# Ledger of designs, part 7: miniprotein binders against Glycine-N-acyltransferase-like protein 3 (Glyatl3)

Target 1, 290 residues: Glycine-N-acyltransferase-like protein 3 (Glyatl3), of Mus musculus (Mouse) (e9q5l8)
Amino acid sequence: MLVLKCSTKLFILENMLKSHFPESLKVYGAVMNINRGNPFQKEVVLDSWPNFKVIITRREREAETDNLDHYTNAYAVFYKDIRAYQQLLEEHDVINWDQVFQIQGLQSELYAASKAVAKARLLDLDINLASFKAVHFSPVSSVPDHSFLTGPTPRLTYLSVSDADLLNRTWSRGGNQQCLRYLANLIACFPSVCVRDEKGNPVSWGITDQFATMCHGYTLPDHRRKGYSRLVALTLARKLQSRGFPSQGNVLDDNLASINLLKSVQAEFLPCRFHRLILTPAAFSRQAHL

## First folded at step 22 (miniprotein)

Design N6 (from M1 with E2T P3E V30I R78L)
Fold by OpenDDE base, fold request of step 23:
Structure N6 (fold): chain B 290 residues (1-290), chain A 80 residues (1-80)
Amino acid sequence: as target 1 above (290 residues)
Amino acid sequence: STEIEVYVVLTVPDGRETEYIFEVSPEMSIREVLEFIAEFFGLDPSKFRLTFDGEPLPLDQPLSDLGIEPGATLRIELKE
């Protein structure tokens, strides 16, 4: 196991990962955030340098942690060799197996390999697998064209940390205290877009996560069909692109509304799928929220 | 100071205009406001200018000194 701390090497790593798109996009996004102030306190673990076969991004050991917060305790993985991934995962101190955590990646073998390691280590844990469509935005126009808007003049702001509760209640993946804290951190650390009503209440929004993924977008039911979701998506995508980030997202197969939105903005659906594993040790089975 | 709402009209190259409402501090300089809007949309602020009542706004003066009141309309447009 190598923890890559050298800034020069981390920059080189960004360039190396580009040649492995789209499968490396999750790790790439994380590395970019690490290299740009590292507001989410993450680090890069490799099997070797410079010719690595596997890369894992993780929360720094020194960072404040909640063992129940699998949103924050999320690892992104890219591998050139699945066996190398298993070998690295088998090493001590790579993964904290005594927490609820996620393993994320854009490679299909990730689940089987992770499960095999868990079994080999005789760990008593539950593994929940979710698979998503992965999307990437092509370069958006340099100047915003939002002529599709049909509602009142949009009031545009960033999200506030105080808005996290609303997001937590409306996000299908939220609804618990860990997620609330996680969302607050995302708002504080990463780009967001918010459309507000005349009273200053959020009516449409989008956020990005520690992997530079547009992970959540929502428009309140009473404010739909006005073009706000498209506005939010395009604005956020352009913002990411202007900073050199890829604009990427994921969507559940059954989320037709979001799929249609993505199609409307001509997002590219990637050939690979986004895989999210949530690993729950038996000790946390009663407390963990998925 | 309390933030104020301003209307911002963005003109695209084909001449179409879109209006937005932004909250800004009256103490912000025109430069800061321009950068704020540009950053929000992921634009290069160096390529744009802010105008009020058809006149370019000086970059280094705060909104409050320029008579920009709540509800004022600013235009952000590409430099010639």
Scores: ipSAE 0.695, ipTM 0.887, lowest interface PAE 0.6, mean pLDDT 94
Fold by ESMFold2, fold request of step 23:
Structure N6 (fold): chain B 290 residues (1-290), chain A 80 residues (1-80)
Amino acid sequence: as target 1 above (290 residues)
Amino acid sequence: STEIEVYVVLTVPDGRETEYIFEVSPEMSIREVLEFIAEFFGLDPSKFRLTFDGEPLPLDQPLSDLGIEPGATLRIELKE
């Protein structure tokens, strides 16, 4: 196991990961953020350098201050060899198994391999799997064309940290203190786009997460069909692209409105799926929020 | 501090205009306003200018010194 701390090697790694798209995208986003101020206090673990077969991003142990906050305490994984992934996790203390946490990645064996490792380590925990379509926005033009907008002139802002309460209440997996703090941190650290009403209340928004993934796109029901979701998505994608990020996203198969939006802006559906594992040790099962 | 709302107009390639509302501080220089709006849209601010009433705005002066009041319309345009 190797914890990659040298800034020069981390820059080289960022460029090497581009050769492994789409499968490396989650790790790539984390590494980009590590190299740009590291606001989520993450580090990179490899099996070897420079000829790695496994790369895992994790939070520095000092940053893991809430064992219930699986939203923040998430591992991103990319492997060239599934056996090397299993061996790394079995033979080393890569993962802090004494918390509720996530494992995220874009490769089909991730769930089965992670479950096998937990079993081999005799861990008493539950694993919740969610699987998503993975998408990537095509390059946007340098001159915006938002002619699809209808209705009142949009009031454009960034989200503020105080808006996290609204995002927490409107998200299906939200409504708890860990998620509230997580969303506030995303807003504070990463790009967002927000449309507000005349009273200053958010009515449509999108943010990005610690893996540089566009997420939490939402428009309040009374403000739909005005083009706000397209405005938010395209503007956020352009902001990310202008900073060199891949403008990636994930969408559940049954979210037909979001899928149709993505098709309407000609986003590319990638030839892989996003997998999110939430791992809950039995000791925390009474307190955990999935 | 007191912020003001301004309209920002961006012309699409076929001559149609798209309008937005932004909040800005009167103490912001034109350079700071241009950078804010351009970066919000993911645009390179060095390629754009702000105009008001058809005239390019001087980059190093604050909005308040230029008679730009709440509800004013600013245009963001390609320099070339």
Scores: ipSAE 0.667, ipTM 0.879, lowest interface PAE 0.9, mean pLDDT 90
Fold by OpenDDE base, last read:
Structure N6 (fold): chain B 290 residues (1-290), chain A 80 residues (1-80)
Amino acid sequence: as target 1 above (290 residues)
Amino acid sequence: STEIEVYVVLTVPDGRETEYIFEVSPEMSIREVLEFIAEFFGLDPSKFRLTFDGEPLPLDQPLSDLGIEPGATLRIELKE
């Protein structure tokens, strides 16, 4: 394996990954964040340079780690050759198999290949697979048009780290301490949008993650049907685009509310799906939160 | 100084307007306020200007020196 640390090469890598959209979008987002201050302490692993067949983004070894925090312990993968991915994954120093972690990507063979490697290595672990619709926003308007708003004048702020608890309680994938810490880090490191009430409480929000993905958006029940979710989504998308990031998201097939929202803002549903693997070693089976 | 709330009106090319509330520090310059709002929306601040009561605000003066009080309405306008 190679760990790519050269800033020039990392910049070249961004451009290389563009030619492999949409399947490379997750890795691309991670690489962009790495190249822009690297607030989440990630690094790039690949099989060869410049003609790589597989690329994996991972948390740096020097970064603070929680073996139970699969939110933070997340790998993004893009491969030109599935066998090359398996070969790289079989190397002992690529993946930390002694923690709860995620493998993410936009390619369907990711699950089977990862499972095969785990089996070949005689690892006792559980693999949970979730598949999502992947979406991408076309360039949004240069001037914000939010005439669809029907409620009171929205109070706009960024999220604060202190808001992480509310996010953790409302996010379907949250509700544990690992997620709380993860969300706090996302708020601290990456763009967010928040609508607050007159008392300063968040009533609608959106965040981005280490892959530059709009990973979570929510509006409190009492504040729905006012256009806040659309406002948040469009604003966050524009923020990403203004910085050169693709504006991408994922949605579960059964999340009709979010699907309708995405359609309302004319988001493009990609031909590829987002695949998320959560790998849980047997040693953590009783403690892990999915 | 404590942050104050200001109303910000953004006009789209067809003339429609939307109003927002932002919290800003009175000690912030007009430039800083413009940059803050522009960054929030993912806009290039150099393409916009802030106006108050129909007059452009000087970029390098703080809000407090310009009589911008809590609840004041500012307009963010596209230059071209």
Scores: ipSAE 0.857, ipTM 0.949, lowest interface PAE 0.4, mean pLDDT 95
Fold by OpenDDE base, last read:
Structure N6 (fold): chain B 290 residues (1-290), chain A 80 residues (1-80)
Amino acid sequence: as target 1 above (290 residues)
Amino acid sequence: STEIEVYVVLTVPDGRETEYIFEVSPEMSIREVLEFIAEFFGLDPSKFRLTFDGEPLPLDQPLSDLGIEPGATLRIELKE
């Protein structure tokens, strides 16, 4: 196991990962954030340098931790060799197996390999797998074109950390204290877009996560069909692209509304799928929120 | 100080216009306002200018000194 701390090497790694798109996109997003102030206190673990076979991004060991917060305790993985991934995962202190955590990646063997390691280590874990369509936005227009908007003139702001409660209540993956804190951190650390009503209440929004992924977008029911979701998506995508980030997202196969939105903005559906594992130690099985 | 709402009109190359509301501080310079809006949309502020009543606004003066009041309409345009 190597923890890559050298800024020069981290920059080199960022460039190396480009040649492995799209499978490396999750790790790439994390590395880009690490290289740009590292507001989420993440680090890079790999098997060797410079010819790595596997790379894992993780929360720094020194960072404040909540054993129940699998949103923050999330690892992104990219591997050139699945066996190398298993070998690295088997090493001591690569993964914190005593927490509720996530493993994320864009490679299909990730689940089977992770499960095999957990079994080999005789760990009593529940592994929940979710697979998503992965999407990438093509370069958006240099000038915002939002002629599709209907209704009143949109009031545009960033999200505030005080808005995290609303996000937590409306996000399908939220509704708990860990997620509330996580969302507040995302708002504080990463780009967001918010449309507010005349009273200043959020009515449509989008955020990005520690992997530079457009992870959540929502429009309140009473404010739909006005083009806000498209506005938010395009604005957030442009913001990411202007900073050199890929604009990427994930969507469940059954989320027809979001799929239609993505099609409307001509997002590219990638050939690879996004895989998210939530690993819950038996000790936390009754406390964990998935 | 208390922020004010301004209307911002963006013109796309084909001449279509879109309007937005932003909250800005009256003490912000035109440069700061331009940068704020540009950064919000992920645009390069150096490629744009702000106009009011058809006239380019001076970059280094605050909104308050230029008579920009709440509800004023500013236009952000590509530089030629």
Scores: ipSAE 0.854, ipTM 0.947, lowest interface PAE 0.4, mean pLDDT 95
Fold by OpenDDE base, look of step 22:
Structure N6 (fold): chain B 290 residues (1-290), chain A 80 residues (1-80)
Amino acid sequence: as target 1 above (290 residues)
Amino acid sequence: STEIEVYVVLTVPDGRETEYIFEVSPEMSIREVLEFIAEFFGLDPSKFRLTFDGEPLPLDQPLSDLGIEPGATLRIELKE
């Protein structure tokens, strides 16, 4: 296990990962955020340098943690060799197996390999697998064209940390205290777009996560069909791209509304799928929110 | 809050316009307002200009000195 702390090497790594798109995109997004102030306190773990076979991004051990917060306790993985991934995962202190956490990646073998290691270590934990369509936005127009908008003139702002409660209540993955805190952190650390009503209340928004992924977008029911979701998505994508980030997202196969939105903005559906594992130790099984 | 709402009109090359509302401080310079809007949309501010009543706004003056009041319309346009 190597923890890569050298700034120069981290920038080199960022460039190296580009040659492994699309499978490296989650790790790439994390590394980019690490290299740009590291507001989410993450670090890079490798099996070797410079010829790594596997890379894992993780929350720094020194960072404040909640054992029930799999949103924050999230690892991104990219591997050139699945066996190398398993070997690294088997090493001591690579993964914190004593908390609820998630492993993310864009490679299909991730689940089987992770499960095998957990079994080999005789860990009593539940592994929940979710698979998504992965999407990437092509370069957006240099000039914002939002002529598709209907209704009143949109009030555009960033999200505030105080808006996190509303997000937590409306996000399908939310509804708990861990997610509330996580969302507040995302708003504080990463780009967001918000449309507000005349009273200043959020009515449509989008956020990005620690992997530079457009992880959540929502429009209140009473404000739909005005083009706000498209506006938010395009604006957020352009913001990411202007900073050199890929604009990436994930969508469930059955989320037809989001799929249609993504198609309408000509997002590219990647050949690889996004895989998210949520690992719950038996000790937390009654308390964990998935 | 000391911030005011302004209307911002973006014009695309074919002449179509889209209007937005932003909150800005009257004490912000035109440069700062332009940069704020540009950053919001992920645009290069150097490629755009702000106009009011058909006239280019001076970059180094605050909104308050230029007669920009709440509800005023600013136009952000691509430079030639």
Scores: ipSAE 0.856, ipTM 0.946, lowest interface PAE 0.4, mean pLDDT 95

Design N6 (from M1 with E2T P3E V30I R78L)
Fold by OpenDDE base, fold request of step 23:
Structure N6 (fold): chain B 290 residues (1-290), chain A 80 residues (1-80)
Amino acid sequence: as target 1 above (290 residues)
Amino acid sequence: STEIEVYVVLTVPDGRETEYIFEVSPEMSIREVLEFIAEFFGLDPSKFRLTFDGEPLPLDQPLSDLGIEPGATLRIELKE
């Protein structure tokens, strides 16, 4: 196990990961955030340097943690060799197996390999797998074109931490206290776009996560069909791109509304899928929210 | 809050316009407002200018000194 702390090496790593797109995109996003102030207190774990076979991004051990917060306690993985991934995962202090956590990646073998390690270590864990379509935006126009908008003039703002409750209640993956705190942290740390009504209430929004992924976008039912979701997506994508980030997202296969949105903005559906594992120790089985 | 709402019009190359509402502080300079809006859209502020009533706004003056009031319409335009 090697924790990569050198700024120069981390910058080199960022560039190295580009040659492994699209499978490295999750790790790449995390590394980019690490290299740009590291507001989410992440670090990079490798099997070797400079010729690494596996990269894992994780929350720093010194960072505040909640054993039930698998949103915050999330690992991104990229591997050149699946065996190397398993070997690294088997090492002590690479993964905190005593928490509810996520493993994320864009490689199909990630689930089987992770499960095999957990089994080999005789860990009593539940592993929930979700698979998504992975998407990224092509370079957006240099000048914003939002002529598709209908209705009243949109009020544009950033999200506030105080808006996290609304996000938590509307996000299909939220609805618990851990997610509330997570969303508040995302709003505080990373770019967001919000359309507000005349009273200042959010009616459409988008956020990015610790992997620089556009992880949540939503428009309230009463404000749909006005083009807000498209506005939010394009604006957020442009913001990411202007900072050198890829604009990437994930969508469930059955989320037809979001798929149609992504098609409408000419997002590219990647050949690889996004895989999210939620690992729940038996001790937390009754308390964990998935 | 001392912030005011302003209307911001962005024109695309073919002449189509879209209007937005932003909240800004009257104490902000035109430069700061331009940078704020540009950053929001992921644009390079150096490539744009702000105009009011068809005239370019001076960069180093605050909105309050330029008669920009709540509900005023500003235009963000490409310099060239």
Scores: ipSAE 0.865, ipTM 0.952, lowest interface PAE 0.4, mean pLDDT 95
Fold by ESMFold2, fold request of step 23:
Structure N6 (fold): chain B 290 residues (1-290), chain A 80 residues (1-80)
Amino acid sequence: as target 1 above (290 residues)
Amino acid sequence: STEIEVYVVLTVPDGRETEYIFEVSPEMSIREVLEFIAEFFGLDPSKFRLTFDGEPLPLDQPLSDLGIEPGATLRIELKE
């Protein structure tokens, strides 16, 4: 097990991960953010260097201060060999299993392998799996074309931390104190796009997370059909691409509105799925919010 | 001190225009405003300029020194 600390090697790793797209995209986003100020206090764990078969990004142990915060305490995984992933987790202290936490990645064996490791360690925990289509925005033009807008002239801002309460109330994963703090931290640390009404209230927005995933694209019902969702998505994607980020996201199979939006902007549906595991030890089952 | 709203117009190569509203500080230099708007849209600010009433704006002067008031229309466009 190696914890890769050398900044030169971390930049080399960032570049190496590009040759493993799409499967490495979540780890790639985390490594990019580690290399750009590391605002989520994360680190990289490998089986070997430079000839790795497994990469896991995780929170530094001293930063894990809330055992219920599976939004922040999240492991992104990329493997070239699933058995190497299992061995790394079985033979080393890579994962802090004494908390509610998340494992995520773009490879289909992730759930079964992680479950097998938990069983081998005799852990009493529940694993909640969610699975999504994975998407990547095509390269956007150097000059934006937003001629699809039909509503009032949009007031464009970044989100502010004070907007986190509204995002918490409107996100399918939201409605709890851990998510509220998480969203406030995402807004503070990572790119966002917001359309506001004349009173300054957010009416359409999109954010990015610690894995550089575009998430929580939302338009208030009374402000739909004005092109705001498309404006937000394209602007956030362009902003990410201009900084070298992959402009990737996830969408539920039954979210037809978002799927149609993504098709309308010619986003690429990747030949892999996003897998999100939330692992809840029995000791935390009454306190956890999924 | 107090931010003002300005209109920003962006023109695509075929002549179509799209308009947006941004809040900016009157103390911001034209360079800072250009960088803010360009960064917001993911554009390279070195390739764009801001104009007001058809004239390029001097990069190192603040909005307040140039008489740019609330509701003014600024245009962001490719230099060449």
Scores: ipSAE 0.745, ipTM 0.910, lowest interface PAE 0.7, mean pLDDT 91

